# Designs tried in a protein design chat: VH-VL binders against Cytochrome c oxidase assembly factor 8 (COA8). Part 178

Target 1, 167 residues: Cytochrome c oxidase assembly factor 8 (COA8), of Homo sapiens (Human) (q96il0)
Amino acid sequence: APERGAERRDTAPSGVSRFCPPRKSCHDWIGPPDKYSNLRPVHFYIPENESPLEQKLRKLRQETQEWNQQFWANQNLTFSKEKEEFIHSRLKTKGLGLRTESGQKATLNAEEMADFYKEFLSKNFQKHMYYNRDWYKRNFAITFFMGKVALERIWNKLKQKQKKRSN

## First folded at step 15 (VH-VL)

Design oe35 (from od2 with heavy chain S106T; framework fv_pabinafusp)
Fold by ESMFold2-Fast, scan of step 15:
Structure oe35 (fold): chain C 167 residues (1-167), chain A 124 residues (1-124), chain B 112 residues (1-112)
Amino acid sequence: as target 1 above (167 residues)
Amino acid sequence: EVQLVQSGAEVKKPGESLKISCKGSGYRFTEYWLGWVRQMPGKGLEWMGDIYPEDSDTTYSEKFKVQVTISADKSISTAYLQWSSLKASDTAMYYCARQGWHYDETGPWGFDYWGQGTLVTVSS
Amino acid sequence: DIVMTQTPLSLSVTPGQPASISCRSSQSLLHSDEKTYLHWYLQKPGQSPQLLIYKVSNRFSGVPDRFSGSGSGTDFTLKISRVEAEDVGVYYCSQSEHIPYTFGQGTKVEIK
């Protein structure tokens, strides 16, 4: 067999390759945590004989993943930025530099950081409330369609089995 | 890409046991019936039986149900054809083949993808 | 068991000429879902069988349009509009309406 036939020159960058399922894979592929959202992305397998109902479920799951990734990437970025601004402001108020004598990043104690966490949670309360509401709505929809797909698969199995048994 | 890869050729003596394999890839192994077809040297095709890997439910041709056992291990997407005691008359090429099916149809339709075949030679 | 009978058993064709193979079943292959479970396979020399046509007239993926199937009930025909060298091999009709699945005896197609 000329499995070494015409050699393809283009190769995917190593970072991109980590997020791609193996060519012969027939199931969903889970990637490493995203740098910004800290959530693992799922690459969805599209089966040869995908029903319209299965396609609807897959698209709903893909859209929900994209929405969730975007929300947490933005939230984590905002948290990190505001935390650093708070720390710098408080250190300046104390007349302290941004680094310790050993060159380490200067930090505030737990008591001092409590003010930041309270303020951040209060400021973002409504945003998180809306996120939770949408998260539950999306997951109820996904669960509903998962149930419909499961029933469809049971019915399909019965149709295949019935034909075999009737002969 | 849908592929069925079978184990290599076997040379055996009458009375010996044998188990040959067929590994599926590129599709959802548990959702398709997988059949075994015998072709004796210079002869036509004979359906032996098939298996539904999800629950290992089997269907056999009456001619073959005492002669062979069909099984599957869905965790490694592999089906098996086994003889407890081979005869010279078992000398043949053995093919595994997937049975095509569509979600809006009743049951499978024909053999859409075939393995490369396993030649079994039984001689004294 | 359903018996599948093919005619002719052997056929020599000049390249570019049409060829026709007949298949007759001992009983109807029509299922209650209104589909007929008759299929055609080609086995080229030294190769595994390959699906050409399923359920009477549907060409399988990658099969050239010079191949066509027709028929109903118990009488079926495979036609090749213009035979090419790569079409040599043994053609089998098969039914999957009743267990056991059965195949015809095969029709050997050769180039003159």
Scores: ipSAE 0.518, ipTM 0.768, lowest interface PAE 1.7, mean pLDDT 86

Design oe36 (from od2 with heavy chain S106Y; framework fv_pabinafusp)
Fold by ESMFold2-Fast, scan of step 15:
Parts: structure tokens; C-alpha cells; sequence
Structure oe36 (fold): chain C 167 residues (1-167), chain A 124 residues (1-124), chain B 112 residues (1-112)
């Protein structure tokens, strides 16, 4: 049966993502990109008899997703705001209005915008470095626990089959 | 949540074939043995056999291994119990049940979740 | 085949009073992994069996603490500290140590 309706709505009327995983899902569900972070949220399947190790992995992945979305939503907002302020300031310095003679928004050429990008990256260098370091750390932790969960599942399947054959 | 849903009641004549089903949902179907248990009217429980859906590995009780066939289709999370030729003595309630496992423990717990049962009546 | 024998076969209990059911196996249920594969099920009237206790003494999810299991080797006991109306039904012990898996003949518990 198709999983539809309110359970699979992708967006709220205000344009903010409103994601509902399918009620009949037995696997992870990926939603639409968030308006601010532009990252797709993942809602994780919770098994009936989730092991402590599986729970730890799931919580780590959920926490990493939340951290990642907050970082990029903030970064994108900051970038957009500072870009607008830079353009406005440069147009004022050149004695130009905010609109062209055709009524369109006035813009800076690529060479002029290069100054903004260099300044923005330089100003945010430490922030990006800390993000990369933390992402690396989180990704290694997730990979490590994914490996542990996989080994646990393989071992348990083998032991379960051995138990059946032990008569 | 874990749910096992079985096919509806059947009324058959001796010599007819029958295939009943058990659909699992809310768990990883291929990771658990699924068993079949018979209960004759007013009697106790008898284990018939089970199947591991990942590779369709089966184990049967000696009493039932020539009477029935157990199979599974993992693409639709469904197990089956089948008779080529029914006998009046096959009249019973048939249950499917999952053999329970906690991932950090060795060995099956027993039958942790059960289907609602399929009543099979065989009479001439 | 391992034969499972339950006593008593029927039991009538006044509400709130304790009940005890015994189960004896024809062979030891101790596995080489030091676990004992003895389980208890309850079948309420008109319903499917449900798991109460697994591996001798472990309560399954949602099972009230008034149910307890004990025993070792070949002798096992299910105890209900205070029987309630919802506990009426047939209780089965079962072993999953050896193929074929076997069940006791059942103990019918009813309220006086």
C-alpha cells in the first residue's frame, strides 16, 4: 500500500519542511531538503529489539544530523546577510543606486565579488576548520559503530543458526 | 511494531491442496527464524517446523516433514505452510510465530510474537 | 524427543491468591553456552499464545512482575504471586534446547 497523506508530507504551508516518515516503514526514511540548511533529513528506523549498540549508533547519527543542519543553516544565513551588506556597501561607494535603469537589482561583477569571498573565507577560516575537525571525528565514530553493529549482527546470525543445528 | 498477519480460515475436502500465509511487518524479516505451530481442537501446541527467510533454510519436526512444506518469499516478508493433499486429521488452528532474539544475546529466546492463527477445517 | 510434563493440569484460584505451575523435562535443558532454553507461554481464551518468560526466569516485554520463573536442569516452576482475572487461560512450558521443540500438555488456570 502507498504511503501517502499527512504521513508523507514534505513541506509545511509556510515553506518550511514538514517531514513525516511512513508509519509502515521498516527502514530509514529520507525527506526533502531543509529550506535553510539545504540538507535532507533522515528519520531512522527503530527495530523492535534494538540492541544497546544499535541505539548508540542511531543516537550518534541523529545528533550528528542535528549538529550538521544547525551549522549549515547558520552558515548559509550568515553568508547571505554579509553578501547583501557587501554588495550594498560597494554600490554606495561607487555612487550607484540599488537598482539598474531597467529596475533590476544592481549587482557586482565576478572580480568584485571575489574580494567578498576571500574575506568571508578568511574571516570564517577557524570556524570551517573546527567544523571539518568535528565532522571528521563524528564520521569516524559513526563508521566505527557501524562496523561493530555489522559484526554483532553477523555473529548473532551465525550463533542463531548453530543453536538450531546443535541437536 | 512487530506484527504477524495470517491468511483467513479455510474449509477444505480431503485430498485438496492448500497454502496458507504469514506476513511479517515491523521488523527485519530475514533476520529471524519463523516457526509454525499446530493446535488441534481442544488440544495443546505442537511445533511443526521453522524457516530462516534469508536463505530459506528449513527445520522440520519428524512428524511433519513428509506432511507439509514450509517456504518463504523474503521480497514480500511472507512465510507459507503448504499441503499437497489434506487429510481430515489436519483439522486444526495453525499459528506462525517468530523466534525471538536480542542482538546482544546468544541463541533464540523462544517464540516472542505470534500470528492470530489460521483455522483449517478438513471434512468431506 | 524431549517430553515436557506439567503439573497440575488444571488449577482453580481465588482472585488475589498465588498460583504455581511445575514443568519437568525428560532431559536437561542446559545448553553448552550455560543457558537453559525453557520458556513459558500463556494462551488466553480465544487468543494466540503469548510469551511470558524466556530462558527460565526472564520476563518478556510488558509482562507484569507478578509472574516469575525459576528452576534448573529438568525441574522448572512458574509462579504468579497474585492471580488476576486477566491471567485466566492455559499455560505451557516449552523447550528449544533440542529439535523438535516441544511443549508441555498445558495447565488450565481459572478463577473460582
Amino acid sequence: as target 1 above (167 residues)
Amino acid sequence: EVQLVQSGAEVKKPGESLKISCKGSGYRFTEYWLGWVRQMPGKGLEWMGDIYPEDSDTTYSEKFKVQVTISADKSISTAYLQWSSLKASDTAMYYCARQGWHYDEYGPWGFDYWGQGTLVTVSS
Amino acid sequence: DIVMTQTPLSLSVTPGQPASISCRSSQSLLHSDEKTYLHWYLQKPGQSPQLLIYKVSNRFSGVPDRFSGSGSGTDFTLKISRVEAEDVGVYYCSQSEHIPYTFGQGTKVEIK
Scores: ipSAE 0.000, ipTM 0.486, lowest interface PAE 14.4, mean pLDDT 81

Design oe37 (from od2 with heavy chain P108S; framework fv_pabinafusp)
Fold by ESMFold2-Fast, scan of step 15:
Structure oe37 (fold): chain C 167 residues (1-167), chain A 124 residues (1-124), chain B 112 residues (1-112)
Amino acid sequence: as target 1 above (167 residues)
Amino acid sequence: EVQLVQSGAEVKKPGESLKISCKGSGYRFTEYWLGWVRQMPGKGLEWMGDIYPEDSDTTYSEKFKVQVTISADKSISTAYLQWSSLKASDTAMYYCARQGWHYDESGSWGFDYWGQGTLVTVSS
Amino acid sequence: DIVMTQTPLSLSVTPGQPASISCRSSQSLLHSDEKTYLHWYLQKPGQSPQLLIYKVSNRFSGVPDRFSGSGSGTDFTLKISRVEAEDVGVYYCSQSEHIPYTFGQGTKVEIK
């Protein structure tokens, strides 16, 4: 039987870069930037003695990361696609080639790009406002549960010490 | 993966000092008591004492509290057992072991993971 | 100190047959949290002790189901339903109810 290769899929816009933390990591690990979202993924360490509250916080953080990665991967692809289409359209209208004599991509000056940026921002204004609202709601929840987890850890440490002393 | 790795075997003369180590990995070192257990040649197990690495709080068996010092350095996840002046009667295998517990349950699970042991031989 | 007494001190078992080890404590091991802090360890020849059973009857991770613990108060039993060659070694009961923690004198299990 031939050895099966690991599945490594790099699909946009839902693609997520696959990575592994260092072999014996006992803390969260930050990976390289995702090629589509340009955000660094966090791989969360799962302690041997994870409480249900810690698990809830970890899952909330993982879900928020996935949501954030997907949003920015989609947004970045849309921006890049529309920007290139605008540049190509304008260069064709002027009768110019798509590349300079040195082989670099031909570009437009800041004044010419202003129309594109205005239209793109206007078109995506509502989407970005809803993203920001959801982002803040998610981070508020994460901060709240981080506080609860911190308190739980303190009390469990004290409980362990007290039981030792009382015996 | 939880692992405790102890320092290598020691051969000493009576009156010499000694410090042996136990390094924890694969778990939150500061959240578990770490104990030391002696086993004299051909004999059973004796609990010597333990340490809570977060604040270096120690508990000793009365038999051992004047014979040894237990300490820890949480920055390198390592606990220590030290003698100021060894005696021939200190010849034994010394084990470190983690005292297990779980967040959803009160109380200890006993010593759940053990080091490989450090053989200490004291002879003239 | 709480004294832990094991019987028998040695046991020779035919492979596949059951074995039973008893442990008696000089004082009750029941804590105010209604848990009993009695544990069983196995030390195989030339190896470190390993946890088999914690708090009377709970099997530690990776411990085969042929091992079972029972008892209450001061009298406890470790049973092996079908002894295998890998089960040879010295078995210790231990209490962590009172400091100092103490161990039984050990029961040596060997194959006939």
Scores: ipSAE 0.255, ipTM 0.645, lowest interface PAE 3.3, mean pLDDT 85

Design oe38 (from od2 with heavy chain G110Y; framework fv_pabinafusp)
Fold by ESMFold2-Fast, scan of step 15:
Structure oe38 (fold): chain C 167 residues (1-167), chain A 124 residues (1-124), chain B 112 residues (1-112)
Amino acid sequence: as target 1 above (167 residues)
Amino acid sequence: EVQLVQSGAEVKKPGESLKISCKGSGYRFTEYWLGWVRQMPGKGLEWMGDIYPEDSDTTYSEKFKVQVTISADKSISTAYLQWSSLKASDTAMYYCARQGWHYDESGPWYFDYWGQGTLVTVSS
Amino acid sequence: DIVMTQTPLSLSVTPGQPASISCRSSQSLLHSDEKTYLHWYLQKPGQSPQLLIYKVSNRFSGVPDRFSGSGSGTDFTLKISRVEAEDVGVYYCSQSEHIPYTFGQGTKVEIK
């Protein structure tokens, strides 16, 4: 039965999500770009014999991904909203409508948009600085734990082979 | 889901060569030793040997090291058991099985997942 | 080679009653890491062996809690608290402490 609501839900025809890792995959799976962040999510494969150290690395990578997705989704939303408000304000100042005669959204030229970009970057400078600091900190931690995991894997490989030869 | 799928039954004559396969799926094939176990008709289980697919390092039971060759192709997650010249005494069910291990253990210790078996019949 | 000896070789059990299988190794299965590498497998009729218990007492994934393993050194026991029809098959103990890995001769469990 057709709905009578003013706002329509965007629902997939099949009723299922398109972002679903293959069930029999034994590797990490990369999804399509997120609608808001425009970043591709990664679904991490969980080995059945995952060590505590490997689990820590995986969780750190998952947490970093989620943090990064949330940051850019919010930033992109804020950018789009403020850009639209800036354009509307400048068009109003010029005595122009919000749409062209062809019905397309009215825009400003590159020189005029330069003012918006300068203002936006200035306003968000501290936020981006903290983002960059946290991004480097998180990537340093991930790299450090990747090194620890690599050493653990080498050690486990050597232990397995020694066991087979200690007849 | 971890699965080991073996090749189908074989009927051979003494002196013929044979290569049977075991394909792993649902896990990282190169991170586990894969073993072969023989079961002669109406008898129990005998360990033959193992392979580590990452570098094809092998370990054999003394009884089997001159009778068979174990190999693997990690690009297709498949291990093999091969005879250059079959004997009637090779008639048996052959199982492949993955060797489980944990990070706190000294190596691979137990067969946690098994293939369905390949029946090899050698008769004149 | 380590010899694994199982008793009894065959066992007929009334459904719902307990069953016990013993396994003895010719030498200690205790490793220097203080773990004992004795395992139990079940082969149901017409099927591949499946892991039941690893390292004496640890139940493998999906194994019902009516199965329990115990023991130390050279003497080990597998117990089934209430035998069910699906438990019919041949039970094998196995050691992986020493190469070559060896199996017991098997214990056939049947329902009366």
Scores: ipSAE 0.446, ipTM 0.753, lowest interface PAE 2.3, mean pLDDT 86

Design oe39 (from od2 with heavy chain G110A; framework fv_pabinafusp)
Fold by ESMFold2-Fast, scan of step 15:
Structure oe39 (fold): chain C 167 residues (1-167), chain A 124 residues (1-124), chain B 112 residues (1-112)
Amino acid sequence: as target 1 above (167 residues)
Amino acid sequence: EVQLVQSGAEVKKPGESLKISCKGSGYRFTEYWLGWVRQMPGKGLEWMGDIYPEDSDTTYSEKFKVQVTISADKSISTAYLQWSSLKASDTAMYYCARQGWHYDESGPWAFDYWGQGTLVTVSS
Amino acid sequence: DIVMTQTPLSLSVTPGQPASISCRSSQSLLHSDEKTYLHWYLQKPGQSPQLLIYKVSNRFSGVPDRFSGSGSGTDFTLKISRVEAEDVGVYYCSQSEHIPYTFGQGTKVEIK
């Protein structure tokens, strides 16, 4: 049997992404909002001539995105669950059903909802403090490496633009 | 990933003007020199010149310096090769090719990716 | 201009047998960065040239390991350990040390 084509380097990009980027792009792709975190994920473009420093920055940004997505997905689910439980509990205490005579979801007044928000914030205070601290640490590290990458790219462009001399 | 797509074949008469194109995709177009290489029918390869698309800086072979103009439009990732007045001796296959480089090297090296070629025929 | 001279100009090879192509430059291709800017290209019939070897001995992405380059200064060699049908075409050595960049005259490889 005749030979086919040259063997192509096997890469499994589809197994890594949680969303499908459009066609082959040379830019970062921003996806639709995640169902739980409401944050738009970024699919990072990997240039063929990626330096070790650029790879470190990309991995740091990817890891920070994963951390951020997970944090907010968990917070939003917790918020929604506790809000529903609070509403149900207060309606039961008042002797009211979960729906009005018109079939709409029964709601609490602004004062009662304010109580829930205060309780939720107080309960999650330490968690949000640690999130903010880690978020600033991560952003500082990203900014630092962005600066290093920018300087490296300037030097690379200067080197690559220089041509060998003419005879 | 990396692809260079050239404009279609051209049939021209001596004295006519011509502009052919080469569109890059799948890489950062402005970060690589893009060269033009001529191949006369049944003959070998001749480097004509190249352009750095970020600032349209050009380098020409002395043989081609007055015969052609190389330009680029980085907004559409396209480079051009043009003649103001064609001659029968311009009949050839014209290739565009990207000149590769690596971050830890002192400059560009080989033509790593090539377009499919544009055949230009100039006859009376 | 740097003149690149290839030998032989044509080569007929039985499939599975080795092949060797020589390239000589009129002056040294060694750069101050201690790299030698000598490259090998293959042009298959009816196709564009493709990069095989860059800077003397580095195989380009996807190039089979049966292709190897060697040499220094002004004398260079491309070797194919076992020639296959898909390897037919014209092979060019090229230098990018000095402008203008130049190519050898080409070596046509055919299957017996």
Scores: ipSAE 0.473, ipTM 0.733, lowest interface PAE 1.9, mean pLDDT 86

Design oe4 (from od2 with heavy chain E31H; framework fv_pabinafusp)
Fold by ESMFold2-Fast, scan of step 15:
Structure oe4 (fold): chain C 167 residues (1-167), chain A 124 residues (1-124), chain B 112 residues (1-112)
Amino acid sequence: as target 1 above (167 residues)
Amino acid sequence: EVQLVQSGAEVKKPGESLKISCKGSGYRFTHYWLGWVRQMPGKGLEWMGDIYPEDSDTTYSEKFKVQVTISADKSISTAYLQWSSLKASDTAMYYCARQGWHYDESGPWGFDYWGQGTLVTVSS
Amino acid sequence: DIVMTQTPLSLSVTPGQPASISCRSSQSLLHSDEKTYLHWYLQKPGQSPQLLIYKVSNRFSGVPDRFSGSGSGTDFTLKISRVEAEDVGVYYCSQSEHIPYTFGQGTKVEIK
């Protein structure tokens, strides 16, 4: 019974699923930076003769990319929102307007902004620690499967040459 | 979509050199042997040789190993067949063809996709 | 070199009737992996060869089920259960068991 033509994400806006590789590409395609994460998404080419091991590596890389894009999109949006709220709150407390007489955005001095950065980093310390841990775990797994795929490619190359040169 | 696209027809004189091409697309070019097959006018098919583009390893039929050179440029997914000095007896249709395989040994291990052919005419 | 011999060299078939082509190799095409590297190709007039059957009996992608291959060792057969106009051309058997790869001399199939 679903009558809707589109799915909606209950997360940060998606830039990853909107880019499209050239129709006849036989290589991975790199997109423009995502508006929110500022990371360039990769669209992975699926080869004609993809082994189960290659598929596993590709899906692991795709899932890691989605995880990474999601994390940084959310983190950047949170940082920007809290930075603006901090600036607005401090300017209001001092009785200052949000814009100067020249129409430029009113700013806080470096010392006041340093307080915000320290508070933001401290507040997000555990979150960033878990991100770094998962980042290393994911990259270790990717490297491990890259090694397995490389060995599989060497083996397949040898098998093809033996088939051709058999007596 | 796997495709092999060959260069256009050639008309040459005996003693001239020639290099014809075969460009692969829609698959991992470096992972498949690419063969060359000759068909003289009104006759059957003769395998000339093939190349593994990843390392340019070549295999030739004894009949052809002195007559031609097979090469490949993997950066542009293109294989080549060349003669240093053409003879009238080289007049033929030349096909490139991919040798199919599958990692689990289930594939054809025969020529699964063929180019459209390059007609080479050598006359004085 | 392995010599591939086809019979007949020419075949005229009434549409809808069956056709059979034989291929004999000068030595066994059975590999140590227990696969037999005998393939069938069709070259339609003015076109490139195309793979029909690989490793004796496996139909290649898009090949109609009216085509079937059978055989073992040195004796092989390609059968067309109901010949259609689009089946006109020259049929080649080929071996990829030993270098050099070799082809039969071809069987021309025509509609009577």
Scores: ipSAE 0.441, ipTM 0.718, lowest interface PAE 1.9, mean pLDDT 86

